# Designs tried in a protein design chat: VHH binders against BTB/POZ and TAZ domain-containing protein 3 (BT3). Part 7

Target 1, 364 residues: BTB/POZ and TAZ domain-containing protein 3 (BT3), of Arabidopsis thaliana (Mouse-ear cress) (q9syl0)
Amino acid sequence: MSSSTKNIPKPPPLPCITYQRFQSSTRKPSSLMRLVPKEALETWDKLFKEGSGADTYVETDNKSHFPAHSSVLAAASPVIATLLNQSRDKNGNTYLKIHGVPCEAVYMFIRFLYSSCYEEEEMKKFVLHLLVLSHCYSVPSLKRLCVEILDQGWINKENVIDVLQLARNCDVTRICFVCLSMVIKDFKSVSSTEGWKVMKRSNPLLEQELIEAVIESDSRKQERRRKLEEREVYLQLYEAMEALVHICREGCGTIGPRDKALKGSHTVCKFPACKGLEGALRHFLGCKSRASCSHCKRMWQLLQLHSCICDDSNSCKVSLCWNFKEKMKKLSKKEQSKWRLLVENIIRARNSLGPFSSRSSGLI

## First folded at step 15 (VHH; framework vhh_7xy4_2)

Design s57 (from H6 with S100G)
Fold by ESMFold2-Fast, scan of step 15:
Structure s57 (fold): chain B 364 residues (1-364), chain A 120 residues (1-120)
Amino acid sequence: as target 1 above (364 residues)
Amino acid sequence: QLQLVESGGGLVQPGGSLRLSCAASGFTFDSYAMAWVRQPHGKGLEYIATITWSGGWTYYSDSVKGRFTISRDNAKNTLYLQMNSLKPEDTAMYYCAKSGTGEPYIFQYKGQGTQVTVSS
């Protein structure tokens, strides 16, 4: 008998993916996206330690040498790649000469190029040498690691000058800043160290630069302190002015408008300056020799300051305000300028608190 | 009652100039110190200039000193702010403010404001 008519036809196949599209869609920079397994690191560290198939010899001080692999070193450092190309002998072997650094530090440096493996205590011991090597041979990953170690409390007052000089030579701006800050903060301690004495002999220009930086920092600190003290004086003067207006206008305790002062007050004053001013104003009003009294001279100045900022033309309740306004109009231009500047500084200090706020408890 | 109405704001290019006005009513204008304050969107109030009741004394914040000039016309009950050499940082809502009773430099009242936008 014959074929079945109940077979369901297959849907059409998906379009064929071209070779170029397939390769582009699968290509990924895996080195930026994944951690290297420990087993892979151990394999490269083993190759370094065993020296099997070595075609390169690393020569250090005292003619000490150990075997290495040119392809690994060249891949890790473009500077080493260039040096190895220039050092090939008649037998095809290459030589890398690293002098002026302890053999142990060179060994750690080359090991790092294979596997990024290191011993923490040895790394801390040779961190300055490894910083120099990573800079000279262009190994940014090791240089960053050295910077991290130096940032984690390795730098102290005994080594800060040595670290500063090396960091400057290795273009490590962050460590230079950390060292400079320590010199400025603890100058007396740092300047008495052996590191400072050695620097003074070998690099007197750096000593002068550091001393100048300390002097400039101290000058800036003193100026900042002076400005804060001035601002506080201006704010206290403003608070005294505000309290003076309150006492004279509303009354406080037994001082103020005549009728209210005679009958007393039921309001607790929240102006700290009122208690002092109440006594001072009471003394001023009753003193028989105001011109020769030091306490009255202070109150006189406060009343003069008030008259300069007061914008109440005819209804001000502050004692002698009209009289002081008239006196101020008769001052020399030089004296008027001095009062204008003082008033400007007081108002500027007040306005630094915001246009609708005050340190005084009377502001809503 | 007491009313302060600011005007004169708008869009201006960096380096340009604007003149703000504040029409005051409901109080004795020539008896009170006046100020200009500004508020950038989402930020706090910033003092910019103060003028005494007579117009005889003026005070400026360091950020505007030399660029802005505050003035008043007591006969017209009007406060002015002449703004020169405008910068993008000057973009804010500008308010006219009146001093409180008994203390000339504590500002208790402000108007509805006028927007100043400095952009290219």
Scores: ipSAE 0.000, ipTM 0.307, lowest interface PAE 14.2, mean pLDDT 76

Design s58 (from H6 with S100P)
Fold by ESMFold2-Fast, scan of step 15:
Structure s58 (fold): chain B 364 residues (1-364), chain A 120 residues (1-120)
Amino acid sequence: as target 1 above (364 residues)
Amino acid sequence: QLQLVESGGGLVQPGGSLRLSCAASGFTFDSYAMAWVRQPHGKGLEYIATITWSGGWTYYSDSVKGRFTISRDNAKNTLYLQMNSLKPEDTAMYYCAKSPTGEPYIFQYKGQGTQVTVSS
């Protein structure tokens, strides 16, 4: 960035973004309903139910039809407005044909356009059909309501595949992700449903896509676990190195530099690794076969790690630090690169905690 | 620590194109779903595009579908938004957002933003 941008104060950060589920004790009409008196809404609902002055007829499957008003429908849906303009007969009447959807769902859809009124149980029963109608006829308020209903526990393992396919066709991103998450979390249960079996026959590409997503999610979880475990090991190694420096410089418990008497204050050490390291160091100092001893191997590695990080030239109080530094210089370039990488990983893990925070570990 | 840095915004004419970038650090980028959201001056936040951790699934708001393309480069820890056929209504501050759970349906963390202005 240019130098001028450093002199400009940055705007405050925006609050966190969360997509929350609607938690009202009762389902409420769209926000537009709050701006209209109750009496007006009841008047429009009555006009719909009575059909007085109708100039439009809605045709559904089985040759059924019911009366409506072109001005109301056109105001509520730009798509319906266009369709009605193309269907006007010589008497001024218009016809809106909605086929392939249950007549009850069409009735509820048209009613919603008048007053935004609905019966809760009927809305739940026909929510998928209403989602399709709201999408096809561009009724965002109804589409939003259908999404809220689907997001409130309507989706289960038996219907998730059907809901996913429909949500994709209706461009409902939130519901697609909710369905995908359910498939990934409960794959064994979902893959044994009738819905999965039907999808496997009718849409094998979607089956392959979902199986791929499950495999990818499992690989990601496995990688997260491995990285978390690796990070934990590196943090434990760093904590052990800090405890080692503490013991060798200041003494702790029954071990201290050059057998000096410990200070008279006996307080619990803040380094949890010290308890294990005291035993390990005592063993290491007295062991006659260090090169072949399993107990000395970890201490040997810890001393090598310290020598790689230590900036003190020949004055370090940690045991054999100078000897390890000289030994490390004699290693091959390949071996030196391995130790450099390990040190980098340990330092990166420690830096993730911040300068004033520490973790405790029982590594030893 | 966790950081998202957006760039690539600017002034463009209607019908023009811009490519936004988001450089992510402080977390395992390839393990989390990412999103682009925008906020026009004096209005609320509007979600515009989401991409899953692998890049295998993408979703768009109706207002940008067919015009915008979200993509990611997990090797470079970078999220992109290719914006074509820009309209005055696209004028907003654009933010990169990260899911706290890794799943592609909740977005909690976002960066400082990059301004896009479409002027006729």
Scores: ipSAE 0.000, ipTM 0.141, lowest interface PAE 21.2, mean pLDDT 74

Design s6 (from H6 with S31T)
Fold by ESMFold2-Fast, scan of step 15:
Structure s6 (fold): chain B 364 residues (1-364), chain A 120 residues (1-120)
Amino acid sequence: as target 1 above (364 residues)
Amino acid sequence: QLQLVESGGGLVQPGGSLRLSCAASGFTFDTYAMAWVRQPHGKGLEYIATITWSGGWTYYSDSVKGRFTISRDNAKNTLYLQMNSLKPEDTAMYYCAKSSTGEPYIFQYKGQGTQVTVSS
């Protein structure tokens, strides 16, 4: 909303560095923050374009020479500083020879050293050339900008293997990671490309490394799934034990404590495992062949698990709880350790849910 | 023994087409980026097109973009340049170039060349 400026004191000027933001053409703009006023950038870019006071000439394959300033180039690149110290013509001027790349890329590279200015479409067009130039001439700021562009959708399944190999040669860890991630996620598509076929012939060690990375990723996903499934089993066991305590203490439906009047039947129970457990408990209490019944075996195991967790010494309402506690004391140390570990895993799984979580898992 | 043998040049009328070929031998072709460069009479070298070792990325100079297509056949150790809508300004000696080891986009070597002349 609009505010009155009449009673707002004007803050004193601060000796602060002005920060500028550059935005890319992506939908969510990526930005490069710069500590340079706009007027200074325009002045340096003008100096580059006009060539006033030039003492250096940049020589390219296209018979083009464009003027430059040795002090600016040397300050921007230690490699260029060394090269300029070793070259002079008969008029006292120096020549920087950059051969083997398009003259447009060289022009953009040198312009960047002056003002960090560039055109976005041209930058994307020459990004691989500029990455190589920034690496060879030790220009970290340009190298970071090339990495940012490559990281924002430039890499695809057709070029990922080529980009990976170039990124390794240029020591670009971030792009190596991005390429590896694409290979792992889209392995079937990438392994069918010409890039993969060429790599298989020319660099079989890299192919082996990439295949091993895919196998390792799949192994980690399988192990994570296995652990999640294991936690689901532990949570179901915990829910079954909570339902067991509820049924034996309070009653649920048609089953409850022998020495207390049941509260009555309810149409909805808040414990998901209660209905299944009610039937299993009723069967267990009425079964005349418990020692040989497969249904009773599951109830015996649940009662044994409860006895390991139960801290109610004399007043527990769960059937045979005291008997199972005594039986547990008579088990071997190895068997006791197995039950202890299972109980620890069950409690750990429950504690991972927090106080606001609930689950509708079945009885197992 | 490194060899690059260019062929396919000749005399053609404006608007015509030519396909250049470069037969490579003496090095592992599919491990190097390749380029086509041209040199008009009395002028310097102009980089026309570059192609990565797999063909997954290509570059074209603005003077030929949309008219020329670079391609490679790694099974045949051969580089190609398809030239369409030729102009008198395209008249030059065309060379096949190989990238330097370890610097795939910096080109230091070239073949014997093939002459392209565009004239009415």
Scores: ipSAE 0.000, ipTM 0.447, lowest interface PAE 11.6, mean pLDDT 76

Design s60 (from H6 with T101S)
Fold by ESMFold2-Fast, scan of step 15:
Structure s60 (fold): chain B 364 residues (1-364), chain A 120 residues (1-120)
Amino acid sequence: as target 1 above (364 residues)
Amino acid sequence: QLQLVESGGGLVQPGGSLRLSCAASGFTFDSYAMAWVRQPHGKGLEYIATITWSGGWTYYSDSVKGRFTISRDNAKNTLYLQMNSLKPEDTAMYYCAKSSSGEPYIFQYKGQGTQVTVSS
């Protein structure tokens, strides 16, 4: 004994033209109910359950038939309309054969065509069967409902590959995206599942697509991280330059201009880089081997950066500012352009802070 | 030349357990969803359990939920049904079914079946 799906229509081929955007709709099932009076839905559900005046019999694998109405089914599905036209008997009765799916799923499917009524737990139980039926028989409202249910936490690491393959076959772009996102986010976990191993053997092209998507996502994540780290370095350099100017002009703690007596702390220091910079600057000024000292390299860079931004050629109190300005004039045009670009990047990073002129805590 | 060979049925007392097996050949087993369906003498066919090709999703009819467990061994091309707390109402011919290649989760079957009888 065998059952057959020979008379069930195949899903349509993938569209040659892909839409760039999803067509927006309300995702709550209750929104569908608001479009139709409750009394009308209850009347159609009653007609379905009682089967009065039936001219169609839905045949499932359990060898039982349940009565239906050809006009209702044909209005709800153009595919069913075509099938019913081909199955009319001598008495005017039609037979709709839906084999290879649980009879409960077929019952729910036909009930939905009448009234859009369903039991929530049964809907979750049969959601994959109903998705396939809604696709094969062109019932967009049921297909949307199945998508909403799958999108609300039904998909997990163990079933994601199975759901992805089914969603692709049923042209469900939203669920394909959800599944792909889960694969990308939890690749190590998903790639260790039995679902992945089976896909690797049965659909190697899909495995290749998923691996390529993971690599692409990782590359973009690394580039975003690199840009954020680069921006952080620019912000720290800017903060260090502001602290350098502060220390050299007004003094901070035990370091400052010789002409000004430090009477202890006059105000709370507003420069987060100041504490680290005080020690570095003190070392730099006292170091006998500055040109070869590893500790002095950062100070040398900060002084050079300051000289590129500083507009005060005659009264600047920052150490060696004049010397660095003279050194900059002797650099090649290519090297001068590199320093200008660095300064531009630092200023751009500072200006990107938005409503705050500073951020809490620096690492310098 | 698809072949599904069911085994493991027999006579068992109420409350007993049985494990059914289905040996599959003639197709790529791990590319198809599989199901167990049953047919009592003189009655229609009931789908009792379904499993996706990876085993990541399973379905059970309400009549067997919590008592039966469907599983598969893709390395051995074998489908299983563990049946616990058997009732006289579970008496039926049990068939192994595979999904259609053209329509996932729409099943077709071609096994001979294995008889399960639950009686004292």
Scores: ipSAE 0.006, ipTM 0.484, lowest interface PAE 10.3, mean pLDDT 77

Design s62 (from H6 with T101K)
Fold by ESMFold2-Fast, scan of step 15:
Structure s62 (fold): chain B 364 residues (1-364), chain A 120 residues (1-120)
Amino acid sequence: as target 1 above (364 residues)
Amino acid sequence: QLQLVESGGGLVQPGGSLRLSCAASGFTFDSYAMAWVRQPHGKGLEYIATITWSGGWTYYSDSVKGRFTISRDNAKNTLYLQMNSLKPEDTAMYYCAKSSKGEPYIFQYKGQGTQVTVSS
């Protein structure tokens, strides 16, 4: 059961970065306490497999028992230590009963307590059972290993809802995050599974939580996309203004401010926006109906935008710049504010690239 | 009041089949893992099969793998056990079991049981 509303859980404490196959609680300044020789691990694994000197018997579903050592089990699990202390018979033997779990998983669990050894394929097959055992018997090292295995592509669309609920019961925040991420990324597929249908009936609060998480994620993605698209438009406008200034001051290709032969193709232009603007500017300068021409409208807008940014009051070489500055002074305060905001957005977009970053690969 | 009522047991010849049913009431059935357990006369309890909340994960004991199939119908609050290729060793009282809320593989409630006898 849960409250009517839930917030995202606080981040867990930082995990330990790296672990050896065998873990030790003892630390000494002059030695690598967590590095255990392979031969020592093999010795403990052999003790487990041979059962020599066993004083404990582990009972599973099949009524078979296998021998173990109470001191090893008690040292590895405080929960097992308590259980074994309460099960001692008059002959000195202790009994550990583990039912409702595959006997193979119990065998692997007990083996892990001796040597941390395991078979890769069996571990993957029984990882959920081993997660539960490691949680119930307080074996953090095995629990971390199970989490690593689940985090390596074990979780799929069919089992993600069952895994999410199990991970919550075992307080495994990392796997809850992995499951939530899968639900968000593959929502249409996951919401069509049997696991989702069962959850919808048995835990409608979890369904609501997952749907809200999907909606929130989609909204954030749409907002990021919108901002990136806006920024791209502003950067294109900035590039167009730089190209306009270049063409009007120095000329580019076949067009320039000086009506002198042999100037139009004298140098190669490095501004990619100039090639597009060259045609538009040529049309604009030669058009007999500029006030009513649709092709001239974009050039009028670009010239007007330039006049808002240009700080050159008397010597600007851009066509009609002074005339647009005078026209801008006659606009309403509302219209002037719109142009100022556009200019501010363009300048902010350009500044967001930084001194060593470029939007265009053609410029670097 | 929590109730688990098993049915479908009976006398069957070796190699035969039976289907057991468990009608659950008094709890949210699809929120809990369910199991079938059995107890032969004069012996201890043996876990047979476990199924998760949705039916997406199942476990079987080695003695029944490939012969028994556990399933559930969450709309009807019913658990099933399809038993094929029955052996004399399968003779036992069969119980439906409900998991503990926080521990899906720890079972705390079992029903009244249904007797399965396999004899020639």
Scores: ipSAE 0.000, ipTM 0.231, lowest interface PAE 18.8, mean pLDDT 75

Design s63 (from H6 with T101R)
Fold by ESMFold2-Fast, scan of step 15:
Structure s63 (fold): chain B 364 residues (1-364), chain A 120 residues (1-120)
Amino acid sequence: as target 1 above (364 residues)
Amino acid sequence: QLQLVESGGGLVQPGGSLRLSCAASGFTFDSYAMAWVRQPHGKGLEYIATITWSGGWTYYSDSVKGRFTISRDNAKNTLYLQMNSLKPEDTAMYYCAKSSRGEPYIFQYKGQGTQVTVSS
């Protein structure tokens, strides 16, 4: 932008809300939260464990109950806040019913809401249940902790299908990708597990989706492999064209400049393609049925390719280059386009190696 | 070795009273919350009363509130349940339960239980 745009109308000033986006966050800086002293956490953990002044009762499977505080639970989870408002009795007591998970997991979950305290081994044991609870009751800090644990080698071939289904239900994209990756990489092993058999009975649509994902991944892998193999063929053709120019210009092995035999000197050439190409070129020069000879086909193709990229009018030392240029002019426009496209692909493949290619530098 | 021995159960008429006792050994009794849980024949386990390690706080299920009283004697390592105004619905096997280390409301029961039968 120039400093003298005097005649361009300036955009209206940014609304105050745009600046507020960076300033409203200063109400509760993260550094303040990180400075919560250990004594404060121990105080909240003690309140939870002692249950003094409890106005809430947490009910689990088999009607197991333990006391809690509605104000603490409501502050920690907006979902629990809503549920407690709906369950207040005539005496001011509230009830939170959490079913379908082990009572130990519910206890750990509620404890976490008070103090964020947990035992590492118990957290690993109940991580899937805690993931579900953290998702259902909107506790992002616990959900992040569960994701970190799952991402640190907890998932294996035996549990991957169960973890995948649960992670999908809890909107945990990262863990879904980890699980899908494991299914794709180890499909034969995973498809033989009990988890797969249970899924096949309860969720056949997921089985179909996973099988389709494996097929799609294999298809993409085969296409990448095909392109790499195609690129390697183009590079070999380029190397053969360089060797052809070298043989015809400077001589190599028993072939002198301009396809003549060298007098007395047979040295190993630095071009790897020269050894094979020498034999093909010598055969080509002596063959009276070149157009129908299978041994001459490779040399015909290489000479044709050279003629398409050679811009040296009348001074090229490559055998029959001028003849192939003349022949090219007599081909149909469609045939000419096919040969030029092949040459363009060859040159593009060579250029993709960059100026410091290991193939051309002779390095280890 | 942790051991919980329940006693005091028996046959009683509706409206009657019973006092259950649990003798605890093999752990530091005054450091753990204790509970009474019951299981009617063919039904799930129901927690009916809980008491903190100090005895300073108690909890009761709605089915027994005002009728049952849980108490403990830390000097004698004994847990009690006073049951008044007994109903036929109170018929169950009653178990004494101890909380897990560091987690006062996760319970492990060890005893054989004591049967309470309320019949007319």
Scores: ipSAE 0.000, ipTM 0.091, lowest interface PAE 24.9, mean pLDDT 73

Design s64 (from H6 with T101P)
Fold by ESMFold2-Fast, scan of step 15:
Structure s64 (fold): chain B 364 residues (1-364), chain A 120 residues (1-120)
Amino acid sequence: as target 1 above (364 residues)
Amino acid sequence: QLQLVESGGGLVQPGGSLRLSCAASGFTFDSYAMAWVRQPHGKGLEYIATITWSGGWTYYSDSVKGRFTISRDNAKNTLYLQMNSLKPEDTAMYYCAKSSPGEPYIFQYKGQGTQVTVSS
């Protein structure tokens, strides 16, 4: 019956990456503030930097503190507004404790709340920490900026596992998808990184999930390949059936009902399957052990398939068509259903090609 | 409509055993990691155990490790929790929870629950 109060998830510990030297950077206002006069942004940034009239103290790791204004912070983040109300002392001063992230990242975060101003180099350096802060304190504009930076080539095989874990904890579905896709696409490389080894020790459940996702992706690719190969077989069988009818009715090459061989130089056969069928038909007609001959099985199957789709029992010129139709009637109901299904699959595969028959020559 | 129905709770003496079940419906069960969480009367939610969508990996909280076993039957859309060597501090309402795809630590839904009371 009673609902629990909404608590903000504690961000995961991030590795401390410290560089001894910092390059000079250019101050750049956020594009999200483009409708606000530059003079106003400068005024808010100055208020932040000068700390005049501060009633709030932001506490970071190593007991570092810097002054801020409760009204500005509360207006920028409803989460911070709630936290400041809980920390008000007897003198009216408030305290905001932000631990587990570098003090430079906290400084940038608070500065952003005042003016949306930031240094580009520092933003890229602390983007993961700023993503966590923007999520925990409900600052959608900063979170969107961090996501944009991550989505524009910041993620690589060395950091993808760290980014994935952070994106999951920060409810960033887009970045989770990008990271998972990279893991699946380049699993051998990613699984050899230090990031993977650290994850294996600290989060073996995630390792197992990623391995399962890779296996599932491979299984789906294999099934798609199998279906494409199966479709190609059905199309080849359909073409072979058309060629069989052509050869038996009109003749092709030196095979058919004609007394005279066909003119090879003037009759270009439109059925590609005729070239293969000519040899198979000659062997089939001359083989005295057709029922047990491995080389005759393909031709036997083709004749049997034709008998299933042929609606002409009296005038069909295809060899043994009537005999195969009679034999099909003697098969079990289950076996008859299997042949009908195969015929349906062949016809469906041909119909899926549409009105224009275009075979792509393989471009490797 | 997503639904989780827990069962199998009851009164048991210290050192006893119980097997909890969770019947899942309204979603593709074998696509989600599942978890068991508990809530003692007047306390917050406590995580107990997680199992991946295939059942290939399990994880347990230190308070239950070695005593509880999580398992699943994807053909029956059912999650299980085998509880052995029960202690009075295991007394709680037990819920099964569904995670987001690829997010085994984040619970999106809790069922109606099943009460487990460990008392002499």
Scores: ipSAE 0.000, ipTM 0.113, lowest interface PAE 21.4, mean pLDDT 74

Design s65 (from H6 with T101Y)
Fold by ESMFold2-Fast, scan of step 15:
Structure s65 (fold): chain B 364 residues (1-364), chain A 120 residues (1-120)
Amino acid sequence: as target 1 above (364 residues)
Amino acid sequence: QLQLVESGGGLVQPGGSLRLSCAASGFTFDSYAMAWVRQPHGKGLEYIATITWSGGWTYYSDSVKGRFTISRDNAKNTLYLQMNSLKPEDTAMYYCAKSSYGEPYIFQYKGQGTQVTVSS
């Protein structure tokens, strides 16, 4: 009888092993490769099918017994080894009782212990039963195979909630992740299934957990989107600063240094921000109310930002660069930290593009 | 107290159809996988079909695949087995079982089952 108030069947805990077992591999490959010849597997599969010399009988729900070999089963599963030691008759025969699963699944399970042989269609048909058996009887190779099959499109919106619960009970992290990802990606479809309705009634704590996971995923997606939008702003600011230096140093179109004659551009400008910035800079140079003008405020901010990045101490051609550098030295520690952080973010965004990016260059 | 009450059996001619029902009580029906098993007179039990707690996955033995359909109504705590193209070999006492994926696995049969006889 179960002493738990569980709503969904869970595998019982494995028996406490009194004797310590080392995790070190006892495998002795002949080279760097670990291959088992097909002929060796066929030999063990034949022993299983013929049942010659059997000393063990596997009992399933239909009360039918099929013969097996205690040494083979015990070597393949430490749990079965323990069970066989507890069940021996007067003739030295042992009985392994496996109930609650189809006899075909039990037959496939025992066959796998001999030879690792299986039929693909039968494996897919019994994959959930074999997953449970591999977990309960500690057969990692079969458990891994079941996981691979479940990962190959076996899970769908109708069965995902059932598979998730079973995978949790069998400690299959990969399949739990696959199921959770399906719930998060297709929440509207999955939450409308019969499986979801049954879970809502039988396991409301799991429903709450899944809803919280969906909300958390959406929040993280929104945060990633926000950071990408911020990065785009930083890249635009860097492009504007490059264009500002270009206009002030070489000139572009009809705007440039006072000591240089401008005759219009005969060459396509390689700075994408130049066309827009030319107008803003022309306005800035002619505006009589710069301190209160919203357009001039943006130019003041760009000039201040340039001064934070500029390495030229006395030779910079950008307007008021030295004045802004001196002003920056007199700002509060808090204000200096804000500008330092902004500069760091802009430089990091620029560095993420690489030298061969088309974003800051014409054609490369 | 856990109770499983089977019904719907009877005498039917070869090629005929029957629908079996199992009324469940005393446990949270929608939290457990359910099964149909049968036992011909004087023979061992045969596992026929399984359905998961949600109904999202089903299994059938090769002897009944394509002929029988297992289903459940979790609102009514009832399990069903639709049997089509019945053969004399399908003659057996049919039992409803609550299955478990734990070890040792547990099946429980309640009442007397329901007899299905296929005879001309």
Scores: ipSAE 0.000, ipTM 0.286, lowest interface PAE 14.3, mean pLDDT 75

